# VH-VL binders against Apolipoprotein N-acyltransferase (lnt): the designs that were tried, part 31

Target 1, 229 residues: Apolipoprotein N-acyltransferase (lnt), of Prochlorococcus marinus subsp. pastoris (q7v0g7r236to464)
Amino acid sequence: WQTNMPTREKTNFKNQFINDKLISAQKIALSNDAKLLITPEGTLNNNFNLNFKSKIRMLAGGFRNSKNGLRSSLLGYQIGDKTYSSFIDKHRLVPLGEKIPGFLNIFSRGLSAVGGIQPGSDSRFFKWKFTQPLAIAICYEITDGFKIRNAVKSGAELIISAANLDPYPRKLHYQFLSLARVRSIENKKDNIIISNTGPSGLISEEGKIIKLFDPNTEQNDVVNPNFSI
Short names: E, the ipSAE of ESMFold2; O, the ipSAE of ESMFold2 at other seeds; V2, 0.75 times the mean of E and O plus 0.25 times the DockQ between their complexes.

## First folded at step 11 (VH-VL)

Design y6 (from r1 with heavy chain Y110S, light chain Y32W; framework fv_flanvotumab; at its last look DockQ between E and O 0.60; V2 from the best seeds 0.00; counts 0 for: pae O 9.4 > 2)
Fold by ESMFold2, look of step 11:
Structure y6 (fold): chain C 229 residues (1-229), chain A 121 residues (1-121), chain B 108 residues (1-108)
Amino acid sequence: as target 1 above (229 residues)
Amino acid sequence: QVQLVQSGSELKKPGASVKISCKASGYTFTSYSMNWVRQAPGQGLESMGWINTYTGEPTYAQGFTGRFVFSMDTSVSTAYLQISSLKAEDTAIYYCAREPLDWGSDYFDSWGQGTLVTVSS
Amino acid sequence: EIVLTQSPATLSLSPGERATLSCRASQSISSWLAWYQQKPGQAPRLLIYDASNRATGIPARFSGSGSGTDFTLTISSLEPEDFAVYYCQQSYNFPPYTFGQGTKLEIK
């Protein structure tokens, strides 16, 4: 599900509207026999609960409260859940700014501007009950090929790249897509890209863009990735 | 034929505990949430919460988070409600009710026959 | 908490008459409302879900309507077996799901 809403409006967005949109998205997913629904980074606010029991497995971008502050995460909802039962947190940036290429510094500055976000573990491997293991990249994490490769070596069958690209220039949207293609080629795994105002779609294990959705409109669509090596 | 068969009525003293069973048959147990509903004598219906039979996770309504425990045994398609530290106010009929994990609102399409728990000094 | 208020508390009618039962929510619940029938000593029986959909096996004389805050259960021609207590239930918000206090439909 690709939402086309500014980041500020997302953080103040009423839970009722998000619930109505999720109901619509799940109806579309079920009518097409989809097995997993994915939403972009930052779709759900903290303390969000569904008004309905989820009818499909869902990985939703959002925020969660932790003892060390807010975390930006992908939140896992199993069938029958109203609250998430699993999660993977966005990882802390390492302080190696002098060695980071200039264009990637923009991602680093943008992430620090979110404010109040605490880093999670640095592993990008996500094992979730009743699904194949996943490699997760939230926004800037797509730049860390080492961590994505390690998740694939640990058994991840699919790469999920979720982002909120609203605060970034359009040129960085292209670079995000290019990096996602590189990760797919390097690891020989399909990569599902979900972003709010940037590219969303499916990249094959050969780096071919199988499907790319209009970045400026809300879309709910089904893709069929291969769970190959 | 879908059936929910509950354990028999109980007479208990305050402070005791009770465990009510709800045995399901005629359908795939893990495809429907199991809800518990309380009805005090001569009163209306009160939802206590449910157990997600797919994951095994309970969810409790406000006021039911301490002394009330939902559990299940998938191998025998049975849900359980345990009430500890019974109070006179717990005197009621307790129903199990299944809820489709189908699309739409949450509603209870099949009910157990009810289990009367009487708590008296 | 969403409060469901049913009216009237008691409705006295004869077989063959049309019954109209009201359920009003304290806030909008879209169409997420169900109706149940309960006879003495028996478990509730689902009649209507999603405000207007008849449950499997429910006779066509039962119908539901409404959305938002105002909902109606209609029984077009009462049969002797229809005299019971009727409850509405919302599933828009949890916790808790809320039932109305009931409407007793009895023989005049």
Scores: ipSAE 0.009, ipTM 0.555, lowest interface PAE 8.6, mean pLDDT 78
Fold by ESMFold2 at other seeds, look of step 11:
Structure y6 (fold): chain C 229 residues (1-229), chain A 121 residues (1-121), chain B 108 residues (1-108)
Amino acid sequence: as target 1 above (229 residues)
Amino acid sequence: QVQLVQSGSELKKPGASVKISCKASGYTFTSYSMNWVRQAPGQGLESMGWINTYTGEPTYAQGFTGRFVFSMDTSVSTAYLQISSLKAEDTAIYYCAREPLDWGSDYFDSWGQGTLVTVSS
Amino acid sequence: EIVLTQSPATLSLSPGERATLSCRASQSISSWLAWYQQKPGQAPRLLIYDASNRATGIPARFSGSGSGTDFTLTISSLEPEDFAVYYCQQSYNFPPYTFGQGTKLEIK
């Protein structure tokens, strides 16, 4: 038995594992008549390819290669895709001469620990074929109420908040949830929260937590926001 | 009523190009991806890849990039395989085969009759 | 790349006999395995999908079984029209989807 596998072999094994989980998640989503599968930030690495045709529309957190470097993104897969056909890149938070609050410093330090990621567009509006327009917040972007409001003013009908909260203390998980509730209230839009080890669920346009799944568990479930996708 | 009708056999010289058509009828063309499968003389089946007829995006198996191009014309429900710079080893029967885009049907449920391409000097 | 190995390469049987064809995958493909029949001069025909489901119009004498790495196609009582080449195919990952090399079922 060889427990210390070469990096390439370990990478291929991890990609197969992620593909197996995605197949299972898509089967569960389809058995429950879901129209869209959403996965947390950072689910897919930049060398990842689906080894199957997607059976459901999917927004998967992951990394993509661009001409200007690596991007952290929400990657859009249409039915039948093996490679993403659309994306929205995470935008780095930059100070404009203002002091960054303590919990944002922790988010920023977590992001800075991931070397080589280049900033994407600052717009949080995502228009994608066959789905309602969306306002997207990846991790710390939920703190930028102006960008989310602009996406809603541009026609977004639902807010999607995706995060990888593994590197963060539980206290910051609750702060993320609180920010998501604020974005829902101020924009009068439902907010779907998808995180790896933090809160996941549905927040109503009034800021009420409609569903909240137990953190630190692998769960697939269906929510119905205040419109269908 | 589902039919996939391919263009006729081709005899070509090395260096030429060929474009094989696969006309679909009896179903909604954009509900099924169109796959291309090669069978060299006396050999088994080899998947070349497919075109997603809903998005128009082609996907090629390793070894079929460059000289092999998948395309389609949705208005006439037709998929195309173009092979450029033909070589003797391209001599084969080329099949189109449809694959449903919905769950549980990742297999080729209807096949064209095949198009023999012979490349000889 | 996932390799599918079929055995035997050739199976010689008489009408009325039971045929058992094997397909082994180089890694687990769950149940994402199909079987095709190809008669001389004809395109392949789908027999079995998802390892065990008969395609529309396929006679009940054809059945499939297996999961993971080991799969079997069984023809319970051979008819004269069943003598052909049989291929298994996986669609678990890409590139490429792969076919086995084929098993020729011929008249003894």
Scores: ipSAE 0.007, ipTM 0.529, lowest interface PAE 9.4, mean pLDDT 77
ESMFold2 (binder alone), look of step 11: mean pLDDT 91; pTM 0.930

Design z1 (from x3 with heavy chain W53A N59D; framework fv_rovalpituzumab; at its last look DockQ between E and O 0.84; V2 from the best seeds 0.00; counts 0 for: pae O 9.4 > 2)
Fold by ESMFold2 at other seeds, look of step 11:
Structure z1 (fold): chain C 229 residues (1-229), chain A 121 residues (1-121), chain B 107 residues (1-107)
Amino acid sequence: as target 1 above (229 residues)
Amino acid sequence: QVQLVQSGAEVKKPGASVKVSCKASGYTFTSYHMNWVRQAPGQGLEWMGWISAYSGDTDYADDFKGRVTMTTDTSTSTAYMELRSLRSDDTAVYYCARGPYEDWGEYFDYWGQGTLVTVSS
Amino acid sequence: EIVMTQSPATLSVSPGERATLSCKASQSVSDYLAWYQQKPGQAPRLLIYGASTRATGIPARFSGSGSGTEFTLTISSLQSEDFAVYYCQQYLRWPITFGQGTKLEIK
């Protein structure tokens, strides 16, 4: 799901609004017989709970509290869940945007869920019940080819690149897309890209852009990645 | 205590439009979704579409896309369904039906009394 | 879309007897299945949701069972007010679809 919700405006959305949008996205996904619903980085608020029991397996960008601070994560919801049951934390943070120095705290109003975020585990391998193993890159983590390659070596069959690119200029959007293509080529794995306001789509294991959705629009669509192992 | 009261019967000519209202009471209107279901004489039930009373999000059955508009007015707790370009086979009883939010508002625990719309030349 | 098929089209049963109504889905709907009762000139009334959960105020003589593609509504010890048309409905996927109905008649 490409949400098209600017990062600066996310803290003004009520949890009810997010739940309504998730219901619609799940219904569309189920109507198209999708196996997994993926949402961009930062879609869900801290400790977000669904108002409904999930009817599809969902990997949603959001935040969670850990013992050592707030983490940006992809959160896994199984069928029947109202609270995530699995997660993978973003490891590599943007220095100013996600570990904000004190002088930018005023500018970061409405981004407090992002500010003060601590790095998570450096593994990008995600094994999840009822899905094939995945290699996960959140935002600029796609730049770390070693970690993605290690996840593929561990058995990951698909790369998922999730981002919120709203804070960044369009040149960086194309750089993100280019890096995703490189990861697909070097690992011989399809790469699903899901972003808020930037590129979303499917890149083949040969680096070919199979589908690229119109940026800055809210879209739901089903892609059929190549599971080569 | 939950009650859905619909507007009265309508007689229309082909090509016209009809707008049916459904006034809700006895519950928090924005906590539920509203569905519209019709039933042609002697026939079964046909789902037309759904609207979230909270977000205004809609989804329409394919047979009605382009002809139907569903709206709500939260200040009056009223849902509306407008069907345009009426045909004689649109003659039916039109129901509004409430669904619980937790189960996606897609099974219907309370129904309006129905509004007969007759389309004839 | 998921096609819901009910059988029989008409079921004739005497008061006090047991009625069994069948509903089959063209593909799995898990337990996202509801049953409704409709009397002439009235709106449908919810009986069962979640395949087996009775709605508030529904007598215990109504029970639902099944999952996946095959579902059953059972009415034990039929009362005179139970003679009506019954519809099943899936709510897993859009579009929402209903079965064609089973008319329960007094024998």
Scores: ipSAE 0.006, ipTM 0.557, lowest interface PAE 9.4, mean pLDDT 77
Fold by ESMFold2, look of step 11:
Structure z1 (fold): chain C 229 residues (1-229), chain A 121 residues (1-121), chain B 107 residues (1-107)
Amino acid sequence: as target 1 above (229 residues)
Amino acid sequence: QVQLVQSGAEVKKPGASVKVSCKASGYTFTSYHMNWVRQAPGQGLEWMGWISAYSGDTDYADDFKGRVTMTTDTSTSTAYMELRSLRSDDTAVYYCARGPYEDWGEYFDYWGQGTLVTVSS
Amino acid sequence: EIVMTQSPATLSVSPGERATLSCKASQSVSDYLAWYQQKPGQAPRLLIYGASTRATGIPARFSGSGSGTEFTLTISSLQSEDFAVYYCQQYLRWPITFGQGTKLEIK
């Protein structure tokens, strides 16, 4: 699901509005025989619960409360769930041995705009019941090639790149897409990109953009990534 | 004490439009979806589409896309279904229907009384 | 689109006997299946949802079973008021679809 809503409007979302949109998205996914629904970073607020039973497995970008503070996460919902049953938390970028290019400075500035979020584990490997293992990059984490590579070496068969690029210039949207393509090439894995107002689509293991959606529209679509060993 | 009360029967000519209303009471209108189902005389049931009373999102069955518009007015707790470019085979009873939100509101425990729309030249 | 096919089209049964109505989906709908009763001049009435759960106020003589593609509505001891048309309906996928109906009539 690609949303097309400014970050300020997203933070003012009513839970009922999001529930209605998720029902619509799940209906479209089911009508197209999809097995997994993915939503962008920050789609769900920290007190969110579904007002309905999920009919499809879903990885939803959202926030969760933990004992050490607020986390930005992808939240896993199984069929029948009204609350998430699994998660992977966003981790702050900690580059080692790399010179930081000028465009990474703007990513770093963007990260400070979300107050009160605590870092999660630095592992990007996500094993989830009934799916192949995944490598997860939430927004700025696409810049950390080592963590994504480590997840692939641990057995991840698909890369999922979730982002909210609403506060960023369009030039950075293209740089995000370019980085996602590099991660697909260097790891020889397909990469599903899902973002709020930025690029969303499927990138092949060769770095070819198989499908790319208009970043200025709300849309739901089905892609069929290749899983590889 | 949920009630769905629909507007009265209408007679229309081919090519005209009809707008059927469905007044809801006994529940929080914006917390549920509204569905429209029609039934031609002596025939079975045909789902036309649904609308969220909160978000205004709609989805229409393919046979009605381009000809149907579903709306709501939350200040009066009323749903509307407008069918344009009427044909003689649009003669039917039109129902509004509601179901539990937890199950997506897509099986219907409450139905309006039905509105007969007759299309004849 | 999932096609729902009901059989028989008409079922003639005496009061007090058991009626069995069948509904088949063209592809699996899991247990997202509802049954309705409709009498002449009236709106449909929900009998069963989730393939087997009776709606509020529905007598125990109505029971539903099945999952996937094949479903059955059973009325274990027919009353005079049970003679009506019965529809099955899937609600797994868009578009929502109904079976063509089974008329249950007095033999």
Scores: ipSAE 0.113, ipTM 0.630, lowest interface PAE 5.6, mean pLDDT 78
ESMFold2 (binder alone), look of step 11: mean pLDDT 93; pTM 0.949

Design z2 (from x3 with heavy chain W53A, light chain Y32W L92F; framework fv_rovalpituzumab; at its last look DockQ between E and O 0.55; V2 from the best seeds 0.00; counts 0 for: pae E 9.3 > 2)
Fold by ESMFold2, look of step 11:
Structure z2 (fold): chain C 229 residues (1-229), chain A 121 residues (1-121), chain B 107 residues (1-107)
Amino acid sequence: as target 1 above (229 residues)
Amino acid sequence: QVQLVQSGAEVKKPGASVKVSCKASGYTFTSYHMNWVRQAPGQGLEWMGWISAYSGDTNYADDFKGRVTMTTDTSTSTAYMELRSLRSDDTAVYYCARGPYEDWGEYFDYWGQGTLVTVSS
Amino acid sequence: EIVMTQSPATLSVSPGERATLSCKASQSVSDWLAWYQQKPGQAPRLLIYGASTRATGIPARFSGSGSGTEFTLTISSLQSEDFAVYYCQQYFRWPITFGQGTKLEIK
């Protein structure tokens, strides 16, 4: 699902509105025989619960409370869930005020807008009941090729790159896409990109863009990534 | 006392449009989807689409896309269905039907009384 | 589009007897299936949802069963008010579709 909600306004949306959008997205996914619904970083608000039982496996961008504070996460919903049953937390928060490679300094402006987010574990490997193992990159985590390669070496069969790119300039959207292509090529794995206002689609293991949705529109569509056996 | 009360019967010429209203009472209007279903004389039921009374999102059946517009007015708890470019095969009884939100509003526990729209040249 | 096919088209049964109405989906709809009763000049009335759950106020003589592609509606002891047209409806995916109906008439 490619959402089209400005980052500053998503914190003002009522939970009912998000539930309506999720019902529509799940219905479209089921109508197209999808096995997994993926939503961008930050789609769900903090303390979000579905008003319905999920009818498809869903990996949704959102937030969760932990003992160490609020985490930005992809939250896993199994069929029948109203609350998530699994998660992977965003690990790399863009550091403030440190020596940073020039490319990463551009991302720092966006992270400051959310404040209070705590880093999670540094592993990008995600194994979840009834799905193949995944390599997860949330936003700028795509810049860490070592972590993504380690997840693939651990058995991940697909790379999922989730982001909210609304606060960033358009040229950073192209850089995000280019990095996702590099990760697909170097690991020989398909990469699903899902973002709110930036690029979303499927990149092949050869780095070819198989499908790319128009930015700045709400879109829901099915892609069929290739698996290694 | 859940009630869905629709506007009265209408006779139209081909090429005209019709707007049918459905006033809801006895429940929280924004907690349910509103669906529109039609039935040609002697025929079965045909789903036209739904609107979320809360978000305003719509989903139209392909046969009606481009010709139908569904809206709601939450201040009066009223749903509207407008069908444009009417043809003689649009002669039917048009129903509004309430769908429960928790089951995605797509089976219909309460129905309006129906509005007969006759399209004749 | 999922095609819903009902059989028989007309079922003639005597009051007090059992009626069994069949509904077949062109592909699996899991248990996301509803049944409606419609009498002449009236709006449809929900009988069953979720393939087997009776709607509020529906007598126990109405029961639904099935999953996947094949479903039945059973009326265990027909009353005079039960002679009507019955429709099945899937709500598994868009577009929502109905069966063509089974007319239940007095033998």
Scores: ipSAE 0.007, ipTM 0.533, lowest interface PAE 9.3, mean pLDDT 77
Fold by ESMFold2 at other seeds, look of step 11:
Structure z2 (fold): chain C 229 residues (1-229), chain A 121 residues (1-121), chain B 107 residues (1-107)
Amino acid sequence: as target 1 above (229 residues)
Amino acid sequence: QVQLVQSGAEVKKPGASVKVSCKASGYTFTSYHMNWVRQAPGQGLEWMGWISAYSGDTNYADDFKGRVTMTTDTSTSTAYMELRSLRSDDTAVYYCARGPYEDWGEYFDYWGQGTLVTVSS
Amino acid sequence: EIVMTQSPATLSVSPGERATLSCKASQSVSDWLAWYQQKPGQAPRLLIYGASTRATGIPARFSGSGSGTEFTLTISSLQSEDFAVYYCQQYFRWPITFGQGTKLEIK
């Protein structure tokens, strides 16, 4: 195998497009008095840096290099950051070669360890400066109720569920939403869902869908969970 | 060396439209936002909005939404600002301006020479 | 919208003396504040950004200070070419707003 090297001009245009969209998203968030901007899994490229100073706290789906390989992560940017200052890595990417029945099989095919992405820590508790702790589920991790419950027991006050659901059938989009509702009910915590082409919105601690954005459209909107920042 | 060269002065009647051009040189046009700022005679500066030369995204000041359209032509490195439904109080010098992307391009290290638009019956 | 208020409206000072111009924001803009100089018939010229950082090519006699809501521009030894109108501008929130200007004139 050999390294694929994109053309410099083509790479610059892609990164500039993402930076423009992030500025627009932050402006919209600030205009609506939002305290936190969240983007879906995989929004940022590997080791992406902002070309601007962030004006809002942001949790952005992306990738990072670690000494043991590439991580799929939720990357934390504080006000003034151009480089993420915090992160939580996706934990379980794929099982080792065994057939996986049902929903987990299809869900797991969206990400592969053979593709160079390595699992991170199995803790879903995310302590982030100037905000109450969070419970983080990246994609299929929403199915692991035990890990989310442990994060809530450790003090997490809000569940963040970030995903890239484009590779999956629509039936699995609805199942993802249903699992997010279960996590909210069993832990008595609001759950913010953010996905690129699937469901995004706010689920209350009682499991009610407070807000659900239209899928397959670019949306930037504000939700108000039971969460202190 | 960065230069912003604007189109010449315009005289318009109320109700007409004006389109001011701003030709950029000396930098990568698509890497910056282009801002438009106006100044009525004897008055201060008023920000009208910006456009990204790369994506075409715009951010217009509320006083101009519905009347202003900002566009770019990347093949000529030229930005345009069109103001419609002109009134006498739109008489002003209109500037294009650029700023460093790190600070969202919203303070301006380079300015065009200005284009006087006069609106009179 | 954030209102920027400058004082004084006019400041009369002799060459070689120190001038201090004030700018007040209606709410905090952190240090996202710029200063400009404008002479008649010319576009504004950036002097200071980030409240205190001098723009490229701006002489050392120009300095800025402040954060939050209160800002000053200081010209430590006025030259003949420094007599102009000065504007402050915030870029913290949309819309971008400017102060009304301070005219610096020879005494």
Scores: ipSAE 0.068, ipTM 0.602, lowest interface PAE 5.9, mean pLDDT 78
ESMFold2 (binder alone), look of step 11: mean pLDDT 93; pTM 0.950

